# Designs tried in a protein design chat: VH-VL binders against Ras and Rab interactor 2 (RIN2). Part 26

Target 1, 92 residues: Ras and Rab interactor 2 (RIN2), of Homo sapiens (Human) (q8wyp3r787to878)
Amino acid sequence: FQNYLRVAFQEVNSGCTGKTLLVRPYITTEDVCQICAEKFKVGDPEEYSLFLFVDETWQQLAEDTYPQKIKAELHSRPQPHIFHFVYKRIKN
Key: E = the ipSAE of ESMFold2; O = the ipSAE of OpenDDE; V2 = 0.75 times the mean of E and O plus 0.25 times the DockQ between their complexes.

## First folded at step 21 (VH-VL; framework fv_romlusevimab)

Design w4 (from u4 with heavy chain N52D, light chain S92T; at its last look DockQ between E and O 0.07; V2 from the best seeds 0.00; counts 0 for: pae E 11.3 > 2, placed apart)
Fold by OpenDDE, look of step 21:
Structure w4 (fold): chain C 92 residues (1-92), chain A 122 residues (1-122), chain B 108 residues (1-108)
Amino acid sequence: as target 1 above (92 residues)
Amino acid sequence: QVQLVQSGSELKKPGASVKVSCKASGYTFYDYYMNWVRQAPGQGLEWMGWIDTYYGNPTYAQGFTGRFVFSLDTSVSTASLQISSLKAEDTAVYYCARSRFYPGSGSYFDYWGQGTTVTVSS
Amino acid sequence: SYVLTQPPSVSVAPGKTARITCGGNNIGRKHVHWYQQKPGQAPVLVIYYDSDRPSGIPERFSGSNSGNTATLTISGVEAGDEADYYCQVWDTSSDHVVFGGGTKLTVL
């Protein structure tokens, strides 16, 4: 399994930019968020989270989840699914 | 609480081998790459490469292939650098440094070992 | 190979502002990190991702990066700031970490 994770950074009125992160299989969502916060130079990371967009639905990933495992699971499904990991603000 | 503690100074003859160790503590060892950086006397920092602490796969910078071997002992959270067929030009301080990010995502070194001086002289 | 160019030395009077440059082709499109190294010591990260400061690094230290030049700025320079400073990037094309040649900052 490839150690890359494509994460899109979504900003309001700024579009969405994607970046490829090379991360280990068992890196947590929390860790990925930290990487994203630094990589995208987010000043208020506490207001951001990692979301999974799949099957026309948004899912906020818990901090103790494993995005790479999620990715692997999605790829293992019989039917291909288009999915996106998106680092964006948590809606209040 | 993050610490990288390296082995002591080494004095070797040309042609000999040396193994420098770097023991990590205060964090999950396999969550970070371990990098090696060389600094010859009076010279700048030179990246030697890194080792993936999870898979154990080393990547060597140009100029550091062949005689340089990165290894791990994950049971004790220790990364090691072995230099064989030592040359006088290998005289330098060798640092280990952890990096959070992986190739393609950027990399910086937030914690460093104290350095290990390796002196090669006849 | 990607090359970072730093001035060999910079001198500044106490209380003044020191600026250490790091030149590189389109360096503004990269993230630049800076390290401080005092004699006989290991390098210490002082700036990462162009302008972010690690915990414990004084606000006197700041960074910028645009075009072909990244700059480490040290305001209100103190005697303790005398050290070698290195810029560093990750070169994606070669998958290599690249350090600048280092700049010796002398506090007059």
Scores: ipSAE 0.023, ipTM 0.748, lowest interface PAE 4.7, mean pLDDT 90
Fold by ESMFold2, look of step 21:
Structure w4 (fold): chain C 92 residues (1-92), chain A 122 residues (1-122), chain B 108 residues (1-108)
Amino acid sequence: as target 1 above (92 residues)
Amino acid sequence: QVQLVQSGSELKKPGASVKVSCKASGYTFYDYYMNWVRQAPGQGLEWMGWIDTYYGNPTYAQGFTGRFVFSLDTSVSTASLQISSLKAEDTAVYYCARSRFYPGSGSYFDYWGQGTTVTVSS
Amino acid sequence: SYVLTQPPSVSVAPGKTARITCGGNNIGRKHVHWYQQKPGQAPVLVIYYDSDRPSGIPERFSGSNSGNTATLTISGVEAGDEADYYCQVWDTSSDHVVFGGGTKLTVL
């Protein structure tokens, strides 16, 4: 597992920006969301979650999952997989 | 079109072995884990574990680490479940079901095989 | 280890709303998936990630998940909705998929 996690921030009608987070390998999705709320300066963090976009499919990550473990497993596959972690609103 | 086609029902005696196959089509086989789910007569669904379809590494749920073996034949996109030393309590319907290749909240089963009934009787 | 609790049965009149609950400790912090199983058939995914519908599942099927209860809601219930319904999560403490015990929905 690495200490870096690239997370995109998506807002309705504001476009998409990204940040590279320095996180511990075993940080939870809940903790990543707290870091994202601070880094992206959202005022209503309860309306956001971390999502995985892979192979044209969106998946909301549960609070007790480990994004770095998911990243490591995606990188361990021999075939290339394009994926993104996206911090975005859970409604829409 | 995604399809999981399982082998036909089996009638076995205690102590025998059985092999249930699940042939996948309509998708990239190694992009999804293959799961096995058991349903005893009149009972609910019970997850038995999964197999990584690229590396062939099985993971067994607690209680399924002994007589149950998951395997692959990737040349024909087929996953198999072998049960050895069959007992009457192994009588059930066995389903294959696919999930994404990573563990966690994305472990849901969007396509299922039709089920294979294994009956163990003397 | 982690247990999902469902009522054994739910009965509703045609055209009414069915609500099938799935109880679990802090289940609102997990994501719940729901399956429909008709007699003699394989399960079919009807809701994933608490509230998302696969293609081909009518909008009458909806889901919610908060606190200790997830709920599958079927509005405008039809006779064809009679089935067993299972909730399912991933439990990180055991690294297992966990199913609820199932709920038989009858349409009277």
Scores: ipSAE 0.006, ipTM 0.674, lowest interface PAE 11.3, mean pLDDT 87
ESMFold2 (binder alone), look of step 21: mean pLDDT 93; pTM 0.956

Design w5 (from w1 with heavy chain P103L; at its last look DockQ between E and O 0.72; V2 from the best seeds 0.67)
Fold by ESMFold2, look of step 21:
Structure w5 (fold): chain C 92 residues (1-92), chain A 122 residues (1-122), chain B 108 residues (1-108)
Amino acid sequence: as target 1 above (92 residues)
Amino acid sequence: QVQLVQSGSELKKPGASVKVSCKASGYTFYDYYMNWVRQAPGQGLEWMGWIDTYYGNPTYAQGFTGRFVFSLDTSVSTASLQISSLKAEDTAVYYCARSRFYLGSGSYFDYWGQGTTVTVSS
Amino acid sequence: SYVLTQPPSVSVAPGKTARITCGGNNIGRKHVYWYQQKPGQAPVLVIYYDSDRPSGIPERFSGSNSGNTATLTISGVEAGDEADYYCQVWDTSSDHVVFGGGTKLTVL
């Protein structure tokens, strides 16, 4: 009954590490980035953002978007859409 | 190629109704909402709303909750806009445009129909 | 509802740079999309996600977005760039699409 959001952390030369976050349904992308900066212990959080990988494309999520709503929308169709939320450097 | 092909221009009298169709091809119809955008003569673009192409749920922008009805015929990948009780003020170009069904990541219109001119005059 | 403000017109000499602004409260927290519309034609997407170009849009089209202002920049303006330009956002608070009022670009 808890709300969960899986987020991968991508860093140069460290590969990819994932964490499952407990989040409110209406958490913003801005708030997720703040949580990720703390949990992944980044020193320069302004250089990172949350990205969505879906349909073979990357998109940086705007700060006022809602990752849980995006997840629910992606699950709303019977055809599976493989997607990942990734916390990574902007312009890496 | 992705294409949105709209029905031909219409000349109508006040009080009549009109149905503008938008036939989609070249993509999975259920993966995109269909949006309707109005442009009155000499005016800007005005979003009228959309329809969820899988569930058939319309959403209407403020000001379009009355005489405007969005519908689907999924068997032919077609969205339609019906306008009832036509008024002279309904004279405009009506566009269909697609957006991804996962709107929380941002909604934008990568493909547009060619537009359908509806002219309402006595 | 959320409002986007554009100047009604911008005039630029050929070969110069045109800058078309789109104002909105905290628009930098949103993604901005830009459309070009030539007379008698449907709009065409020229910028998405603030600064990305669809395939077929030349590199002289660029975009930026921060604070309360997004900007479409067209360098080396050509006569063929004369058109109306619209900015657009998705307003997550209302779940509505919002267009700016449009800007007529004139190449003099």
Scores: ipSAE 0.650, ipTM 0.910, lowest interface PAE 1.5, mean pLDDT 91
Fold by OpenDDE, look of step 21:
Structure w5 (fold): chain C 92 residues (1-92), chain A 122 residues (1-122), chain B 108 residues (1-108)
Amino acid sequence: as target 1 above (92 residues)
Amino acid sequence: QVQLVQSGSELKKPGASVKVSCKASGYTFYDYYMNWVRQAPGQGLEWMGWIDTYYGNPTYAQGFTGRFVFSLDTSVSTASLQISSLKAEDTAVYYCARSRFYLGSGSYFDYWGQGTTVTVSS
Amino acid sequence: SYVLTQPPSVSVAPGKTARITCGGNNIGRKHVYWYQQKPGQAPVLVIYYDSDRPSGIPERFSGSNSGNTATLTISGVEAGDEADYYCQVWDTSSDHVVFGGGTKLTVL
């Protein structure tokens, strides 16, 4: 595992800004969300979650998942997968 | 169009071996893990594990190590489950089911085989 | 090991609403998936990501997940809804798929 995670912050009508987070291999999605909330200065973090965009699909990550493990898994695949971790609002 | 077609019912004696096959079609075989799920008569679903359809690496759930072997024939998009040293308790319907390899949304099964009944009886 | 608990059976009259619960420790921190299984058939995914419906699944089927309980709700229950329903999660700690024990839904 690499000790960094690239996360994009998606804001309404403002595009995406990315940050590289230094995180441990077994940091949870919940923890990453907390870090994101702090770094992106999100006032209502309860309305946000971490999403994985991969293979043209969006997946909301469960709180107890491990983004670093997901990243490692994706990197281990023989075919390249373009993927992004995106911190954005949860749809109602 | 996605289909998982399993081999037919099996009747075996205790101690024998059985191999259940699951042929996939309608999608890229190696883009999904193939899972195996057991269901004993009148019982619930029990996840047995999965196999990486590209690398061929199997992962077995607790309780399904040793006598259970997952394998592939990628040339025909087929996953197989072999059970050796069959016991009466192995009597069940065995399903194959595909899932994505990345764990972002967890693992779930959007397509299932029709199931293969394996009966172990003396 | 992570355990999902479902009531063994739920009975509902036609046209009424059935609720099938799936209990698990902090299950709300997971995504829950639901499967319908009719006699002699393979399971069919009816809910994924807690509340999303696959194509072809009627809107009568809905799901929720919070705290320690996930719930499959079937409104306007029809005779054809009689089946076994299983909840399922991925346990990240053990890297295992976990199924609930299943709930037999009987339409009275």
Scores: ipSAE 0.646, ipTM 0.918, lowest interface PAE 0.8, mean pLDDT 93
ESMFold2 (binder alone), look of step 21: mean pLDDT 93; pTM 0.951

Design w6 (from u5 with heavy chain G106S; at its last look DockQ between E and O 0.59; V2 from the best seeds 0.68)
Fold by ESMFold2, look of step 21:
Structure w6 (fold): chain C 92 residues (1-92), chain A 122 residues (1-122), chain B 108 residues (1-108)
Amino acid sequence: as target 1 above (92 residues)
Amino acid sequence: QVQLVQSGSELKKPGASVKVSCKASGYTFYDYYMNWVRQAPGQGLEWMGWINTYYGNPTYAQGFTGRFVFSLDTSVSTASLQISSLKAEDTAVYYCARSRFYPGSSSYFDYWGQGTTVTVSS
Amino acid sequence: SYVLTQPPSVSVAPGKTARITCGGNNIGRKHVYWYQQKPGQAPVLVIYYDSDRPSGIPERFSGSNSGNTATLTISGVEAGDEADYYCQVWDTSSDHVVFGGGTKLTVL
């Protein structure tokens, strides 16, 4: 399995589910959000974004970031930090 | 708790070298890159680059790929900036500042050293 | 090479609202960080991730970012807010940090 990105979908009504996406190495966060909106069947995609949970904190990823590059940075250490990419509502 | 303490200010002649040190405390040194930022008199902030504190590999911004060398002494949690063949235009305040080792999502400087003034005069 | 443009200066009366802009092509697709620098001092982070405040930064500091403009807003401006303010982004195309040119805030 090559060029994969694990993304969790967080929704209060359906709990947390996850999908492994087959993506290009240079995919942007904006593009990942578009794929997630389709894969998770959200009706109001403008209300969602991709978030990174790392070091027990949340951040919304900016649209022009590269999740695969972020993943590579986080995996670059022998003791990598625990992290998750999460597609969820922007303001909840 | 977190502190970045820089070495004292320097007065140098053109052609000399200077080494500015930045000693980190209060956090896990390897979890943050060390950045260097220059501020010439009356001018704005200019990012010079960073050093990966775990592997020791530097990244230099354009214009800083010659006489500027970043280094580490990890045994004392210290990053250093060496400037060789000093010129009058190197007169500035030099800051160290930390950022997370994953800059693609966390590229801000939450803690800064106090600054080191390097003055190059004939 | 990504460029951030700030006005060189902004003047505001005490108690009023200061707005400091940071212009950049599609800056709304990036995260913007803001720093306050008082004379003779190191910069201090006042806003990160466009609108978040570090601990110890009063709520009257706020930030926004959309389109081609990010804005630092300081409500109820006090004399102690006189400083230079810098915006900063991460440029994903060059893997470089980019600072704006800075804005001198004067409280008159």
Scores: ipSAE 0.793, ipTM 0.934, lowest interface PAE 0.8, mean pLDDT 93
Fold by OpenDDE, look of step 21:
Structure w6 (fold): chain C 92 residues (1-92), chain A 122 residues (1-122), chain B 108 residues (1-108)
Amino acid sequence: as target 1 above (92 residues)
Amino acid sequence: QVQLVQSGSELKKPGASVKVSCKASGYTFYDYYMNWVRQAPGQGLEWMGWINTYYGNPTYAQGFTGRFVFSLDTSVSTASLQISSLKAEDTAVYYCARSRFYPGSSSYFDYWGQGTTVTVSS
Amino acid sequence: SYVLTQPPSVSVAPGKTARITCGGNNIGRKHVYWYQQKPGQAPVLVIYYDSDRPSGIPERFSGSNSGNTATLTISGVEAGDEADYYCQVWDTSSDHVVFGGGTKLTVL
């Protein structure tokens, strides 16, 4: 695993900003969310989650999932996949 | 429009083999994993594993190794489950179900086949 | 192995609210999915990502998940809601899908 994870922050009416996080290989989505909340200065982190956008589909990641494992798996595929980890609000 | 159509009921003797098929339509076959779920009579759902429809790599749940084989015929968007050395305890309804999953993430089954009843009896 | 615990049965009168629980260690850290299965039919997804409803699922169906318990709530229960309901998670530690034992909902 690479020790970085690129995460985009999606805000309402403000587009997306991306940051590269230095993270351990087995960091959990929960941990990533905490880092994101801090780096993006989110005041209500409980309303946000980490999402995977890949192959034109959104997947909400549970707290105990492993974004780095997902990234590694996607990179290991023979065909490249464009994917994004996006920190954004959960649907209400 | 998404459909998973499974093969018909099977009646087998102990020791025999059975192959259940699941034909997918209405979506890009290789974009989703195909899962297999067993349900014994009067029992709950039991996940058997899945097969990556893009690479053809199967993953078997604990308890479903050895006699259970997942396979694909991508030319006809069909996943298959083969059970060898059938036992009476293999009597169950077997479902295929698609999921969009990447290792490390979570998964669920949004579409299911209608199920295939396999009965193993002497 | 990760285990999901559901009550074997829940009974509710028509028009009332049914609550089906799914217990699991720190299940709130997972996403819970719910399936409805009527006799002789395949399961149908009724809740995903804890509380989202697929198209075609009535608003009467709702879900919540926190701590060690996920709950499927069916308000205004109808006779047609009588079915088995299963919760499901993905266990990342074992890389296994895990189903609850199922709950038979009886509409009195």
Scores: ipSAE 0.627, ipTM 0.917, lowest interface PAE 0.9, mean pLDDT 93
ESMFold2 (binder alone), look of step 21: mean pLDDT 93; pTM 0.952

## First folded at step 22 (VH-VL; framework fv_romlusevimab)

Design x1 (from u5 with light chain S93I; at its last look DockQ between E and O 0.68; V2 from the best seeds 0.59)
Fold by ESMFold2, look of step 22:
Structure x1 (fold): chain C 92 residues (1-92), chain A 122 residues (1-122), chain B 108 residues (1-108)
Amino acid sequence: as target 1 above (92 residues)
Amino acid sequence: QVQLVQSGSELKKPGASVKVSCKASGYTFYDYYMNWVRQAPGQGLEWMGWINTYYGNPTYAQGFTGRFVFSLDTSVSTASLQISSLKAEDTAVYYCARSRFYPGSGSYFDYWGQGTTVTVSS
Amino acid sequence: SYVLTQPPSVSVAPGKTARITCGGNNIGRKHVYWYQQKPGQAPVLVIYYDSDRPSGIPERFSGSNSGNTATLTISGVEAGDEADYYCQVWDTISDHVVFGGGTKLTVL
């Protein structure tokens, strides 16, 4: 079984794009950020992080979290919450 | 307005049992896990575990897997903590506190009950 | 099991800045949450996601987290800030909540 994670890229000076990443089941947020830096061709990866948008709020994901586990938790309800993983510049 | 209202303080003898209730209001009950936190007199906060308010399955921290039982009555948006075979060291304030049902992005407690003091004395 | 270490007490003069530390191995890879507890009261969340303030928490409260140390900073300390302060993380390895031992802030 392959594992997939949909990640949107948000950049002020570029168009918004999204990619479906092929990831290991236990990939950390830190590792997802490294993959995103390569896939979205950012020159300053230290200025970006992976964010979760859910319940009309943004949260920067901590480096030692597991996005696939977060996705599974959010999908655990019959009526799923709408959420997005977004690779974007760190604000504040 | 989010509220967590706990049942009143209890004075018990060793070997008895107690049930602490936590009634939630002002939010969608099943969108948040209910957590239990213990604080012995003069001591710090100790996480006891949580209960998934949608499916009803509990998770207990180490040290709380035996005499402590979390339960729900979803018809009245109430979580309960039952402690059996009470010991003197169970004397503490017990808090309920909510956290979102997706703890993998971070579990934290934005609203707390007022606390229930359980005193176990011979 | 993940351990958070806080100093047992911190004293600060009114109007000055209090800094309460929370030590943990690679805590900068985690999010830190802070709670204020006044005597006889339930804890109140004052910082989440390392540095965000819930509605109703004064801007004087701020947080930072890097390396092995997270810090709660209270500027312009007032007598009403006297309380116990707890740091807390979510430990992704154990799937458990972990609290620090608490710090008593005294305003003299």
Scores: ipSAE 0.741, ipTM 0.926, lowest interface PAE 1.0, mean pLDDT 92
Fold by OpenDDE, look of step 22:
Structure x1 (fold): chain C 92 residues (1-92), chain A 122 residues (1-122), chain B 108 residues (1-108)
Amino acid sequence: as target 1 above (92 residues)
Amino acid sequence: QVQLVQSGSELKKPGASVKVSCKASGYTFYDYYMNWVRQAPGQGLEWMGWINTYYGNPTYAQGFTGRFVFSLDTSVSTASLQISSLKAEDTAVYYCARSRFYPGSGSYFDYWGQGTTVTVSS
Amino acid sequence: SYVLTQPPSVSVAPGKTARITCGGNNIGRKHVYWYQQKPGQAPVLVIYYDSDRPSGIPERFSGSNSGNTATLTISGVEAGDEADYYCQVWDTISDHVVFGGGTKLTVL
């Protein structure tokens, strides 16, 4: 496992910016969200979650999942996949 | 349209084997896991496991190892469940259901087969 | 193993609101999915990601999830809503899909 995770912050009025997070291999999505909230200075983190964009689809990650494991699994596939971890607001 | 069409009902004797098939259509077969869910008469849903339709690797839930075998025929987009050494307690409806291919994003079943009734009786 | 607990049955009068609970340790940390199953039919997904509705599912169906309890709410219950309802999660520790025991909803 690589000890980094690229996460994009998507905000309606400011566009999308990305940061590279230094994270442990078995960090949870919940923990990643906390890191994102801090780094992107989000005031209402309860309204945000971590999403995976892959194969033209959005997938919200549960708090107890492991983004680094997901990344590793995607990289292990024989064909290349373009994917993004995105920290953004949850739709109601 | 997405469809999962399963094979017909089965009546078997104890000790026999059965193979239930699930033919998928209307979507890219290898983009989803194929899951198997058992439901005994009057009982709830029980996840048996899934098979990775891209790599062909099966994962069996606790209690469904040994006599249960998941397999694929990708040429016809078909997943199969084989149960050997059938027991009376294997009497149930068996469902196939697709779920998203990517682990960790939350697996749920958006399309189900119609179910296959397997009856094991002397 | 992770366990989901549902009440075996819930009864409601037509037009009223039915609430079906699904208990699980820190279930609010997971995504909960709900299925409706009518007699002789395969289950149908009615809620995913705690509160999202698939196309074709009426707005009367809603879901919530926090703490140790997820809830499926059916407002304006109709006779056609009588069915078994199952909650479901993905347990990342065991890497297993887990279903609740199911709840029989009876429309009085």
Scores: ipSAE 0.366, ipTM 0.880, lowest interface PAE 1.6, mean pLDDT 93
ESMFold2 (binder alone), look of step 22: mean pLDDT 94; pTM 0.956

Design x2 (from u5 with heavy chain S99V; at its last look DockQ between E and O 0.04; V2 from the best seeds 0.00; counts 0 for: pae E 14.9 > 2, placed apart)
Fold by OpenDDE, look of step 22:
Structure x2 (fold): chain C 92 residues (1-92), chain A 122 residues (1-122), chain B 108 residues (1-108)
Amino acid sequence: as target 1 above (92 residues)
Amino acid sequence: QVQLVQSGSELKKPGASVKVSCKASGYTFYDYYMNWVRQAPGQGLEWMGWINTYYGNPTYAQGFTGRFVFSLDTSVSTASLQISSLKAEDTAVYYCARVRFYPGSGSYFDYWGQGTTVTVSS
Amino acid sequence: SYVLTQPPSVSVAPGKTARITCGGNNIGRKHVYWYQQKPGQAPVLVIYYDSDRPSGIPERFSGSNSGNTATLTISGVEAGDEADYYCQVWDTSSDHVVFGGGTKLTVL
């Protein structure tokens, strides 16, 4: 496991920016969201979540999942996969 | 179309071995983990574990270590479950089911085999 | 080990709404999946990611997940809905797939 995670912040008005987070291998999605809220200065973090974009689909990650494990799994595939972790608002 | 076709029903004596096969078609075999699920008569679904269809690494659920072996024949897109030293309590329907494995995000079963009944009786 | 608890049976009259619960510690922090199984058949996925429906599943089927309880709701229940229903999660702690005990839905 590499101790970094690339996360994009998606905002409707400001576009998309990315940050590299230094995180431990077994950090949870919940914890990653907390880090994102702090680093991107989000005022209402309860309205945001961490999403995985892969295979042309969006997936909201459950709070108790491990983004680093997901990353490792994707990297272990025989074919390269384009994927993104995106911190963005939850749609109602 | 995605299909998982399992081998036919089995009748075995206690102590014997059985091998259930699951042939996949309609998709790239190694893109999905193959899972095995047991269902004893009148009982619920019980996850037995899965196998990485590209690397061949099996993961067994608690209670399914030792006598249970997952294997692959990738040349024919087939996963197999072997049960040795069969017991009466191994009598059940065994299902194979594929999963897109992204830990915590894709761990569900969208396609299932038709099931294989294994009966262990003296 | 992580455990999912379902009521063994639920009965409902035709046209009414059936609710099948799936209890688990902080299950709202997980994604829940639901399967329908009719006698002699393999399970069929009816809900994934708590509330999403696969293609071909009627809108009568819906799912929710919050706190310690996930719920499969079947509105306008039909005779053909009579089946066993199983909830399922991924337990990140043990890296295990976990099924509930199943609920038999009887249409009266």
Scores: ipSAE 0.621, ipTM 0.910, lowest interface PAE 0.9, mean pLDDT 93
Fold by ESMFold2, look of step 22:
Formats: structure tokens, C-alpha cells, sequence
Structure x2 (fold): chain C 92 residues (1-92), chain A 122 residues (1-122), chain B 108 residues (1-108)
């Protein structure tokens, strides 16, 4: 399985951009969020989280989850699914 | 153990097309992006872009949009570069290279193919 | 687009120290990688993450990066070190890889 994680960054003013992160299999969502905050130059990282968009639904990922494991599980399904990891603001 | 073996050198006329292949072995192919680097005769290294080996989506450096197409055959762990409408300026050695990325450290190339010389002359 | 500047050539006597510079605006805020390329061969990584050596690269190869200059240092230079040397960064603003123009090291 790939050690790359493609993350889209959704900005209110700038639209959506993406970056490819080289990550180790054990990386947590918390670690990915820290990397994203640095790579996307956000000034208020506490207002952002990593989300999974799959099967037309959004799911905020808890800090102690493993995006690479989630990716591998989605790829192993009998019917492959289109999914995206998105770093975006947490809305109340 | 990691090897990137490229297809043989090509002699082409202007207006033709060429496909350079890069077969990977010794590692899990879809775990690493594949990059393409051009080196014209007597010149330095020029990054052309990369392809995601799992999803197949390419990213092209500025100046390599249009006539340059990256593609994959994942069943044989092979990445390919196709150049259409060849020009004399396309004469160069083309390298495939495996990229490593580290969070916070950026990207670098740890293994390179042997290079494929494409010569375009009338 | 981000530019890396290297001297075209550096000459050094055998046994002495070669220094090959790589200039770039705020390059000290980036991580620098160095490649050695001998005639007719593919490049080989000799320094990554500014100063780390891959397995098999001797300790006489070292690197530094601060301010606007990164430097590859080769101590105890041997004839076998004659090659072209390229610095490289990843420019996060453009999401592009950038190479320097290369430096030919000559051992005289």
C-alpha cells in the first residue's frame, strides 16, 4: 500500500487545493493535521481537522485514528470507493 | 534491490512520438510516486513532474503541460512518459526516479533509472 | 518560480576540501538535497535533509544550510570525486521540485 496521503485543503477564500504527503503507516490523524497546518500555512490550526468524504458523506476523523489504515481498508473492499481526505475548518 | 530499468534509446524525426518506459522492481510500486527528469545535452537536471502510482493522476511542472503525458501499467509495475509532436529541443536523456517524501522534510529522489536517450533530428 | 544558483565549476587539489555552494532566497528555511552525477551515469543521492548521508556515502561528505546558502563540503578530495553536483529543494509554494544548475568538481 502507498505511503502517500493526498489531502485536499478547503479554504473559504481560495477554493480547494491539494498536497501529497509522504507518511509512515502509523501516522495518526493528529500528526496529519499538524503537517497540514504547516504545509497549508494556517494561522489557527485549532479550527481545522481532517475529514473523510466517502459514499457522499463527511466524517470528521478523531485524532487517534490512522488515515493510512482507513485508506487501505477502503481499497480492499470488493467494490472500490471514491474517497477524499480533506483538511478543512470545523464548523459548529 | 530497488531497480528502475528504462526502455532503450530512441531515434526519432520531428513530429513523431515516443514512449519511454520505466519498470520498477524490489519494492511495492504504488507506495512511491514516479518522477520524470530531463537532461538536455550538456545541461543540468530539469524536473518534469510526477505521477501518483496508485491513482494514476499526474502533476506536470511548468513547461511540460501539453505534449508530455505520464501513464502507468500497474500490472507490470511500469511508468511511462509519452512525448508527442517531437521537436529537436526534446533531444535529451530522460530519467525516471523514485521520490521519497517526509513530513516536514520535503521531497527527494533516492533511486534513478539508467536514463533513456531520445534523439530528434531531421 | 524559485531559483537555485550554483557556481559552474570548482577546482580543488587532491586531499584538500571542496565547498560547493547552492544559493537561494531563504534556502535555510528549506531542506536541501545533493546529487553526484558522473559522466554517462544517473545522479546518485549523497546528502539529504541538508546534512544527512545515505548508507554507503563516506563521512567526508557533509552538508550545511542556513540563511541564503547551502553548502556541500567534501573533505580529503579524491580523483574519484570528480563529478557534477546538483542541489535540489522542494518549493512548497509552487509544489515543484527545483534543481540548481550544477557544479563541475575538478580535482587537479
Amino acid sequence: as target 1 above (92 residues)
Amino acid sequence: QVQLVQSGSELKKPGASVKVSCKASGYTFYDYYMNWVRQAPGQGLEWMGWINTYYGNPTYAQGFTGRFVFSLDTSVSTASLQISSLKAEDTAVYYCARVRFYPGSGSYFDYWGQGTTVTVSS
Amino acid sequence: SYVLTQPPSVSVAPGKTARITCGGNNIGRKHVYWYQQKPGQAPVLVIYYDSDRPSGIPERFSGSNSGNTATLTISGVEAGDEADYYCQVWDTSSDHVVFGGGTKLTVL
Scores: ipSAE 0.005, ipTM 0.599, lowest interface PAE 14.9, mean pLDDT 85
ESMFold2 (binder alone), look of step 22: mean pLDDT 92; pTM 0.946

